# VH-VL binders against NAD kinase (nadK), part 124

Target 1, 268 residues: NAD kinase (nadK), of Syntrophomonas wolfei subsp. wolfei (q0aze0)
Amino acid sequence: MKIILVNNRFKENTEKKAQEIAGQLSALNVEVIIDNGLDEPYAGTVDFIMVLGGDGTMLRAARRYGQRAIPVLGVNMGTVGFLSNIEINELAEYLPLILREEYSLEARMMLEVAVFQQQSLLTRVFCLNELLLRSNSPRMLSFALEISGQKLEPYRGDGLIVSTTTGSTAYSLSAGGPIADPQLDAFIVTPVASHIINKRPLVVSPEREISLHLLEEREAIIGIDGQIKMDFGAENRVLIKRAPHPLLMVNLKAKPFFTSIDRSLQRQ

## First folded at step 9 (VH-VL)

Design N75 (from L6 with heavy chain G107A; framework fv_ixekizumab)
Fold by ESMFold2-Fast, scan of step 9:
Structure N75 (fold): chain C 268 residues (1-268), chain A 122 residues (1-122), chain B 112 residues (1-112)
Amino acid sequence: as target 1 above (268 residues)
Amino acid sequence: QVQLVQSGAEVKKPGSSVKVSCKASGGTFSSYAIHWVRQAPGQGLEWMGVIIPILGTADYNQRFKGRVTITADESTSTAYMELSSLRSEDTAVYYCARGHTWKTSHAYFDYWGQGTLVTVSS
Amino acid sequence: DIVMTQTPLSLSVTPGQPASISCRSSQSLLHSIGFNYLHWYLQKPGQSPQLLIYLGSNRASGVPDRFSGSGSGTDFTLKISRVEAEDVGVYYCMQALQTPLTFGQGTKLEIK
């Protein structure tokens, strides 16, 4: 059995904990690959992915490995999050269930994001939460949104978020988007500080393709899961569609989504 | 409690098709693979194939030579097994069974349906 | 395909006597992580099969402790320490190391 441990390369305590866990797993005859972000994603076959950290570390793991149909377990290292399932202090108790594959899985949709310059593909990335188009200056953007070839009236404002249902509680929520059941597959399209008062969030079929481009030359960026940043200009176009495979998240213990989000919102 | 409930007995003519349903209750339907196993009268168990609802993929025992199709409807928590070009040798009780895991291999069957008798006669 | 062979194919036991059923595989069922992907099922007359033993030696929930599984690689044994009337039925081993999943031909246990 081969397990990838994903941790944050710049958090020293997390590095040391990953080494301790790797030693424990090796003692159980488990082969361990540590992915602290220093290298390219591990290309070999692997049976399970254990993410040590908060939601940010899980987002990175999802981008690197989410399309490979491998179970991914979020192990919380002390911060409250939506994407972890167990606490680090519970790991030893749950290891036997992991090894015997006695756990349930939850499928979470992902986005496939392709950025073009003219007709040339610049990059293709996958993400779990969202793509953000935003202004990189005090000036608002003017941009076009197309949904499966249907051209909407131009948008004017600070930007737009195209989110998965998992991402509904992340950046989209902060911008006024709805809270969505992560069991549903849908795109949530949320304007950021729109100049037009009636530009509302849209909930769109996951079978549709979403296209964005600037109508005026502006300083703008594309953000992916709040972690990747790319310059975006009038010569660029982005195409967003549902990724071929969902992220397979491991559930070892019950985590009621609605009561968790309700508690989080009450603490505002 | 987890329960698998199958559709009722059927009598079919040679050359026709049969579609047997298996409705799951309790647990999370998409978290598990649903396997199909048949048993001819007085004979042993034979694995036919599996549907992995979370991936939307199916895998089959090659001896059925493309005659079997296994599907799932996650909205109703129901798996289906369709067997075409029926022969008298296909007369059997057809069972659905839940794998403890989403994977095709490594699975042990922790819950079984009650079985559906399919009789193929002219 | 992995071939599973059970012996005996039939046995008659007086109540309270022990019973032993053998299952042989045509190739090793031992995975590198240390698990044998060999499982045992019981089919009582007129009923669906039910899980007895999984991963070679683990007793399924609700299964009496008189049932035990042992073995590794290609040679596996199911033992019943004291046979009771409710144990009548056909016992099957199954390998799940690789597809297609395959069963032994079954062992019919009857009470004398």
Scores: ipSAE 0.476, ipTM 0.761, lowest interface PAE 3.0, mean pLDDT 89

Design N76 (from L6 with heavy chain G107S; framework fv_ixekizumab)
Fold by ESMFold2-Fast, scan of step 9:
Structure N76 (fold): chain C 268 residues (1-268), chain A 122 residues (1-122), chain B 112 residues (1-112)
Amino acid sequence: as target 1 above (268 residues)
Amino acid sequence: QVQLVQSGAEVKKPGSSVKVSCKASGGTFSSYAIHWVRQAPGQGLEWMGVIIPILGTADYNQRFKGRVTITADESTSTAYMELSSLRSEDTAVYYCARGHTWKTSHSYFDYWGQGTLVTVSS
Amino acid sequence: DIVMTQTPLSLSVTPGQPASISCRSSQSLLHSIGFNYLHWYLQKPGQSPQLLIYLGSNRASGVPDRFSGSGSGTDFTLKISRVEAEDVGVYYCMQALQTPLTFGQGTKLEIK
């Protein structure tokens, strides 16, 4: 059995804890690979991924490993978030269940984002929460949205978010999008500060393809999960589809989504 | 309360096919593997194959090579086992069973369906 | 394929007496992580099989403590410390180390 431990290199406590956990697993004849974000993703065969940190670390793990159909467990290390299942001080209690594979899995859809320049593929990225198209200057954007070959009337404003249901509680929520049950597969398309009064968030089948391009030359960027940024100009086009594989999240402890989000929204 | 509820008994002619259903309730259907096991009258248990709904993949016992197909419909939380080119030796009770893990192997069966009797007779 | 062999094939026990069933595999069921992928099931007359013991020695939920599993590698034992009338049925061991999953031929337990 081989496990990847994903941690945040910028937190000294997580590196020390990762080494401690790696020692415990090695004593149980488990091979351990530590991914602190410095190198390329581990390319070999892996049985399980343990993410030590908050939601940001889980988003990185999902981008690096989410398409491999490997169970991923979020272990919280003191940061509050939605993507962790157990706390670090509970790990010793749950470790025997992990090794015996006595856990359930929850599938979370992911986005496949392909960025083109004049019909040439520049890059392809996977993400768990969302793609954000936004202006990088005081000037608003004018852009085209196409859904499965259907061309909508032009958008004018600061940008657009294309989100998974998991991402419904991230940037999409801040921009006025709905809260979605993460058990559902859907795209949520949320305008950012639209100057067209009646542009509403859309909930779209995950089988559809979404494309975006600028109608006027502007400074714009594409953001992925709030962690990756890419320049986007009028010569560029982005194509968004449901990723081939969902992220397989490990469920060792029941965490009811709706009571969790309700509690979060009661904060101040 | 996890339950696996199977379709009713079938009587089939040699050379025909049968499709048995197994509807899961009480748990997250896609989180687990669904296995199929048969038992001929007075005989022991024989593993036929498994479907992993979360991946949409299946694996089979080579004894049934080319005759068995196992599928799943996540929207109805139902697994299906279809056996073709039926012979009198295929007369058996067919069980679905839930693996405690999503994997093809390394599983124990924590819940079983009630069984479906398939009789192959002229 | 891994071959599973149970002994005895049939067993008659006076109520309150112990019973012991052996299961042997044609190759080791011990995985490198330390688990034996061997499980025990009971099929009562007219019923579906039910899980008794998993991973060699762990009792399934609701299973009385008079049932115990032991062994490692190729030799495993299911023991009932004091047999009760409700224990009548056929006991099967199963290996899950690799596909195809295979069962022992079964041991029928009867009350005298």
Scores: ipSAE 0.242, ipTM 0.655, lowest interface PAE 4.4, mean pLDDT 89

Design N77 (from L6 with heavy chain G107D; framework fv_ixekizumab)
Fold by ESMFold2-Fast, scan of step 9:
Structure N77 (fold): chain C 268 residues (1-268), chain A 122 residues (1-122), chain B 112 residues (1-112)
Amino acid sequence: as target 1 above (268 residues)
Amino acid sequence: QVQLVQSGAEVKKPGSSVKVSCKASGGTFSSYAIHWVRQAPGQGLEWMGVIIPILGTADYNQRFKGRVTITADESTSTAYMELSSLRSEDTAVYYCARGHTWKTSHDYFDYWGQGTLVTVSS
Amino acid sequence: DIVMTQTPLSLSVTPGQPASISCRSSQSLLHSIGFNYLHWYLQKPGQSPQLLIYLGSNRASGVPDRFSGSGSGTDFTLKISRVEAEDVGVYYCMQALQTPLTFGQGTKLEIK
């Protein structure tokens, strides 16, 4: 059995824990590949991906490996989040189940984001939570939203979020979007500080294609999962589709989504 | 809490096909493999195949090559097993069973349906 | 295909006495990580099969401690320390190391 162990290179304690866990797995005749974010994603075949950290580390793992149909387990390192299934101090208890492959999987949709410069594909990335289009200056954006060939009236404001259902509790929630059951497949389209009073969040079939472009030259940025940032100008277009494969998340213990989100909202 | 409820008994003619349903309740349907196992009267158990709903993939026992098709409808939490070109030897109780995991090769069956008797006679 | 052979095919036991059922595979069921993908099921008369033992020796939830599984590789045993009337039925071993999943012929346990 070969496992990728994903950790956050910027967190001192996670590197030590990653080495400790790698040693324990090697003693059990498991080959371990450590991904701390410094190198390109591991290109070989693996059986399992273990993510050590918070939601941010899971988002990175999902972008790097989520399209490979490999089980991904989130192991929380002390910060409460939505994408982890077990705590680090529970890992020893659940490790036998991991090695025996005694777990269920939950599919989480992902976005495929393709950014074009004129007619040329500039980049293609995948993400678990959302794409954010936002102004990078005090000036509001003027931009066009097209859904499956249907051209909506222009948007004017600070930006737009296109989110998965998993991302409904991330930035989309902060911008006024709905909380969605992550087991549903849907795009959630949430305006950011729209100057058009009647622009509401939309819940859209995941079979649809969403296209965005600027209607005037402005300083704008595309953000992916709050981690990747790229410039976006009037010569650029972005096309958003449901990714070919969902992220396969490991369930070792029941994590009731609705009571978890309820408790998290009450803590604030 | 987990239950697998199968469709009712059927009597079919040789050469026809039968489609048996298995509706899951309790737990998350797509998270587990759904296997199909048959048992001829007075005989042992024979594995027919599996559907992995989360991957959209199925695998079959070669013995039923070209005759068996297993599908799943996640919106209704229902798995189906269709067996074509029926012979008298296909008379059996057909069971669906839920795997403990999403896999086919390293799995065991923690829940079983009640069985569906399919009788093939002229 | 992996062939599973059970012995005996039929067994009559006086209540309170022990029973032992053997299961042999045509090739090793021991995975490189150290697990045996061999499971035991009980089918009571007129009922669906139910899980008794998984991964060679682990007792399923709700299964009495008088049931135990042992063995590794190609030779496995299911033991009942004190047979009770409710234990009547047909016992099956199953390998899940590779597809197609295959069962033994079954061992019918009857009370004398």
Scores: ipSAE 0.058, ipTM 0.637, lowest interface PAE 7.0, mean pLDDT 88

Design N78 (from L6 with heavy chain G107P; framework fv_ixekizumab)
Fold by ESMFold2-Fast, scan of step 9:
Structure N78 (fold): chain C 268 residues (1-268), chain A 122 residues (1-122), chain B 112 residues (1-112)
Amino acid sequence: as target 1 above (268 residues)
Amino acid sequence: QVQLVQSGAEVKKPGSSVKVSCKASGGTFSSYAIHWVRQAPGQGLEWMGVIIPILGTADYNQRFKGRVTITADESTSTAYMELSSLRSEDTAVYYCARGHTWKTSHPYFDYWGQGTLVTVSS
Amino acid sequence: DIVMTQTPLSLSVTPGQPASISCRSSQSLLHSIGFNYLHWYLQKPGQSPQLLIYLGSNRASGVPDRFSGSGSGTDFTLKISRVEAEDVGVYYCMQALQTPLTFGQGTKLEIK
């Protein structure tokens, strides 16, 4: 059995804990690969991915490994979040269940984001939460949104968010988007500070393709899961589709989404 | 409560095909692999194949490859086993069974359907 | 294919007496991570099989402590310390080390 441990190199406690866990697993004849985010993703076959950290670490793991149909377990190291399933102090109790494969899986849709310059593909990335198109200057953007070949009236404003249902509680929520059940597959398209009064958030079938491009030369940025930034100009186009595979999240412990989000919103 | 409910008994002619359904309730359908096992009258158990609903992929016992097709419909939480080119020796009770995980490797079956009798006679 | 051989094929036991069923595999079922991928099922008359023991020695939920599994590699044993009327049926071992998954021929347990 081979397990990847994904951790955050900038937290000393997680690095020490990863080494401790690796030693325990090696004693059980389990091969361990540690991924701290600095190198290319491990290319070999693996049976399980354990993410040691908060939601940010899980988003990185999803981008690196989410398309490989490998179970991914979020282990919380103290940061409150939505994507972890168990706490680090519970790992010893659940480790036998992990090794016996006695757990359920929850499929979470992902986005496939392809960025083009003219007709040439510049990059293709996957993400769990969202793509954000935003102005990188005080000037508002003018941009075109096309959904499965249907051209909408031009958008004018600070930007647009295309989100998964998992991402509905991230940037989309801050921009006025709806809270979505992560068990549903859908795109949520939320305008950011639109100058057009009747541009509303859209909930769109995950089978559709979404295309974006600028109508005027502006300084703009494409942001992915709040972690990757890319320059975006009038010569660029982005194509967003449902990723071929969902992220397979491990459930060892019941974590009710609706009561968690309700508590979070009451604090805000 | 987790429950697997199969379709009713069928009588088929040699050379025809049969499609048996297995509806899962009480758990997350996509989180588990669904296996098919048959038992001829008075005989033992024989594994036929498995479907991973979350991936849409199936694997089969070589003895049935080319004749068996296992599929799943996540919207109705239902797995199907279709066996073609039926022979009298295919007369058996067909069971669906849930693997303890979504993986096809190293499963044990924690829940079984009630079985579907398929009789092949001329 | 891995061949699973059960002995005896039938067993008649007086209530309260112990019973023992053997299962042998044509190759080792012990994986490098320490698990024996050998499971036991009971099929009561007119019913679907039900899980009894998994990974060689672990009792499934709801299974009485009268039942125990033991063994490693190629030789496994299912023991019932005190047979009761409800234990009547056919017992099957199954290997899950590799596909195709294979079962033993079954052992029929009857009350005298």
Scores: ipSAE 0.006, ipTM 0.552, lowest interface PAE 9.7, mean pLDDT 88

Design N79 (from L6 with heavy chain Y108W; framework fv_ixekizumab)
Fold by ESMFold2-Fast, scan of step 9:
Structure N79 (fold): chain C 268 residues (1-268), chain A 122 residues (1-122), chain B 112 residues (1-112)
Amino acid sequence: as target 1 above (268 residues)
Amino acid sequence: QVQLVQSGAEVKKPGSSVKVSCKASGGTFSSYAIHWVRQAPGQGLEWMGVIIPILGTADYNQRFKGRVTITADESTSTAYMELSSLRSEDTAVYYCARGHTWKTSHGWFDYWGQGTLVTVSS
Amino acid sequence: DIVMTQTPLSLSVTPGQPASISCRSSQSLLHSIGFNYLHWYLQKPGQSPQLLIYLGSNRASGVPDRFSGSGSGTDFTLKISRVEAEDVGVYYCMQALQTPLTFGQGTKLEIK
């Protein structure tokens, strides 16, 4: 059995805790690979992924490994997260269940994002929460949105978010998008500070293909899960589809989504 | 409480196909592998194959030489086992069973369906 | 394919007496993490099989303490310390180390 431990080396000695957990697992004859984000993703076969950290660390793990159909467990290291299932101080209690594979899985859809320059593919990335197209200056963007070949009226504003249902509680929420049950597969298309007041968030089938391009030259960026940034100009086009595989999230402990989000919203 | 409920008994002619259903309730259907096991009259248990609903992938006992197909419909929490080119020796009780894990191997069968008798006769 | 062999094929036990069933695999079922992927099932007359023991020695929920499993690698034993009338049926071991999953031929337990 081979387990990847994903941690954020820059956060409160998580690397030391990862080493401690790796030692415990090695004593049980489990092979351990530590991924602190600095190297390329581990290329070999893996049976399980344990993410030690908050939602940001989980988003990185999902981009690196989410398409491999490997169970991923989020272990919270102190801050409240939507993507963690257990707390670090509970890990010892649940470790026997992990090793015996006594847990349920929840599938979370991911986005496949392809960025083109003219007709040439520049990059292809996957993400768990969202793609954000945004202005990188005080100037408003003018851009085209096409859904499965259907061209919508032009958008004018600060940008647009194309989100998974998991991402509905991330940036899309702050931009006025709906809260979605993460067990549903759907794209949520949320305008960012649209000048056209009647541009509402859209909820569309995950079988649809979404494309975006600028209608005039502006300083703009594409953001992925709030962690990757790419320049985006009038010669660029982005194509968004449902990724081939969902992220397989491990459930060891019941964590009701709706009461969790309700509590989070009340705290603000 | 988890329950697996199978479709009713069938009588088939040689050369035809049969499709047996297994509906899961009281748990998370997609989280677990669903296995199919048959038992000929007075004989032991024989593993036929498994479907992993969350991945949409199946694995089969090659003894059935491409005659068996196992599928799942997550929207109805139902797994199906279809056996084609039926022969008299395919007369058996067919069981679905839930593995404790989503994997094709390692699993122990914590819940079983009630069984479906398939009789192949002319 | 891994071959599973059970002995005896049948046994008759007076109520309250112990019973022992052996299961042997053609190759080791011990995984590197320390688990034996061997499970035991009971099929009572006219019923579906039910889980008794998993991973060689762990009793399934609701299974009486009189049932125990032991062994490692290629040699496994299911013991019933005091056989009751409700224990009548056919006992099967199954290996789950690799596909195809394979069962022993079964051991029929009867009471007189």
Scores: ipSAE 0.570, ipTM 0.815, lowest interface PAE 2.8, mean pLDDT 90

Design N8 (from L6 with heavy chain S30R; framework fv_ixekizumab)
Fold by ESMFold2-Fast, scan of step 9:
Structure N8 (fold): chain C 268 residues (1-268), chain A 122 residues (1-122), chain B 112 residues (1-112)
Amino acid sequence: as target 1 above (268 residues)
Amino acid sequence: QVQLVQSGAEVKKPGSSVKVSCKASGGTFRSYAIHWVRQAPGQGLEWMGVIIPILGTADYNQRFKGRVTITADESTSTAYMELSSLRSEDTAVYYCARGHTWKTSHGYFDYWGQGTLVTVSS
Amino acid sequence: DIVMTQTPLSLSVTPGQPASISCRSSQSLLHSIGFNYLHWYLQKPGQSPQLLIYLGSNRASGVPDRFSGSGSGTDFTLKISRVEAEDVGVYYCMQALQTPLTFGQGTKLEIK
């Protein structure tokens, strides 16, 4: 059995815990690969992924490994978040269940993001939360949104977010998007500071293809899960689709999504 | 309470096809593998194959590959097993069973359907 | 394919006496992490099979303490310390180390 431990090397507490957990797993004849984010993703076969840290570390793990159909467990290090299932001090208690594969899985849709320059593919990435198109200057953007070949009236504003349901509580929420049950598969399309009053968030089928391009040359960027940034100009086009595989999230104990988000919103 | 409920008995002619359903209630349908096992009258248990709803993938016992198709409809939490080119020796009780794991192997079957008798005769 | 062999094929036991059923695999079912992927099921007359023992020795929920599983690698044993009338049926071992999953032939347990 082979397990990847994903941690943030620059956080000393997570690095030390990763080494301790690696020692415990090695004592049980489990091979451990540590991924601290500095190197390329591990290319070999693996049976399970443990993510040690907060939601940001989980987003990185999802981007690196989410398309490989490997169970991913979020282990919280004391950070408030939505993507962890157990606390670090509970890991020893749950480890026998992990090894016996006595857990359920939640499938979380992911986005496939392809960025083009004219007809040439520049890059393709996967993400769990969202793609953000935003202005990189005080000037508003003018851009075209196309949904499955249907061309909408032009958008004018600071940008647009195309989010998964998992991402509904991230940047989309801040921009006025709805809170979505993460067990549903849907795109949430949320305008950022639109100058057109009647532009509303859209909830669309995950079978749709979404395309974006600028109508005027502006300083713009695209952001992916708040972790990857790329320059975006009028010569660029981005195509967003449902990724081929969902992220398989491990559920060892019930996680009360609606009560958790309700408490979070009551506290400002 | 987890429960697997199968469709009713079928009587089929040789050369036809049969499609048996298995509706899951309680728990999370996508989280688990659904296996199909048959039992000829007075005989033992034989594993036919499995569907992994969360991946949309199926795997089959080579003895049935080409004749058996196992599918899942997540909207109704229902797994299906279709067996084609029926022969008299396909007369059996067909069971669906839930593996405790989402994987094709390792699973122990913690819940079983009530069984569906398929009789193949002229 | 892994071949599973059960002995005996039939067993008659006086109520209150112990019963023992053996299961042998054609190759080791012991995984490198220390688990044996062998599970035991009971099929009572006219009923679906039900899980008794999983991963060699773990008793399934609701299964009486009189049932126990033991063994490792290629040799496994299911033991009933004190047979009761409700224990009548056919017992099957199953290997789940690899596909295709395979069952033993079954052991029929009768009272008297």
Scores: ipSAE 0.535, ipTM 0.790, lowest interface PAE 2.7, mean pLDDT 90

Design N80 (from L6 with heavy chain Y108H; framework fv_ixekizumab)
Fold by ESMFold2-Fast, scan of step 9:
Structure N80 (fold): chain C 268 residues (1-268), chain A 122 residues (1-122), chain B 112 residues (1-112)
Amino acid sequence: as target 1 above (268 residues)
Amino acid sequence: QVQLVQSGAEVKKPGSSVKVSCKASGGTFSSYAIHWVRQAPGQGLEWMGVIIPILGTADYNQRFKGRVTITADESTSTAYMELSSLRSEDTAVYYCARGHTWKTSHGHFDYWGQGTLVTVSS
Amino acid sequence: DIVMTQTPLSLSVTPGQPASISCRSSQSLLHSIGFNYLHWYLQKPGQSPQLLIYLGSNRASGVPDRFSGSGSGTDFTLKISRVEAEDVGVYYCMQALQTPLTFGQGTKLEIK
């Protein structure tokens, strides 16, 4: 059995804890690969991925490994989040279930984001939460949104978010989007400070293809999961579709989504 | 509380096909492997195959590959086993069972359906 | 395919006395991570099989402590310390190390 341990290189003691866990697993004849974010993703065959950290570390793991159909477990290192399932101090108790493969899985849809310059593909990335298009200056954007070839009336405003259902509680929520059951597959398209009255969030089929491009030259960026930032100009086009594979999240402990989000929103 | 409920008994003619359903409730259906096992009258248990609903992948006992098809509908939490080209030797009680893992092997069967009697006679 | 052989194929036991059933596999069921992928099931008359013991020696929820499993590799034993009327049925071992999953022939336990 081979396990990848994903940790955050900038967090205190996470590297030391990863080494400690790797030693425990090696004593049980498990091969361990540590991914602290510095190198390219491990390219070999892997049975399980353990993410040591908060939601940000899970988002990175999903981008690196989410398309491989490998179980991914979020282990919280002290910061409460939505994407972790167990706490680090519970790991020893659950380790026998992990090794026996006695756990349930939840499929979470991902986005495939392709950025073009004219006809040429510049980059292709996957993400778990969202794509954000936003102005990088005080000037509002004018941009075109197409859904499966259907051209909507132009948008004018600060930007647009294209989110998965998992991402519905992240940036999309802050911009006025709906809370979605993460067990559903759908795109949530949420405008950011639209100047046009009646531009509402849209919930569309995950089989749709969404494209965006600027209608006038502006300083803009696209953001992926709040972690990757790319310049976006009038010569660029982005195409968004459902990724070929969902992220397979490990569930060792019942974590009821609706009561968790309700509790979180009452405190805001 | 997990429960597997199978479709009712069937009487089929030789050469026809039968499709047995297994509806899961009380647990996360797509997270576990669903196995199919048959038992001829007065005989032991024989493993037929398995499906992993979350991956859409199935694996079959070679004795039945080409005649058996196992599918799953995650929206209704239902697994199906279809057996074609039926012979009198296929008369048996067919069980679905949940593996206590998402893998095609390793898992013990923690929950079983009530069984579906399929009788093949002319 | 891994062949599973049970002995005896039937036994009759006086109530309160012990019973022992053996299961032998044609190859080792011990995985490199330390688990024996051998499980025991009981099928009571007219009922579906039910899980008794998993991974060689672990009792399933609700199974009385008079049932125990032991063994490793190719030789496994199911023991009942004192047989009761509700223990009547056919006992099956199953290997789950690899597909196809295979069962022993079954051992029928009856009361004298």
Scores: ipSAE 0.253, ipTM 0.682, lowest interface PAE 4.3, mean pLDDT 89

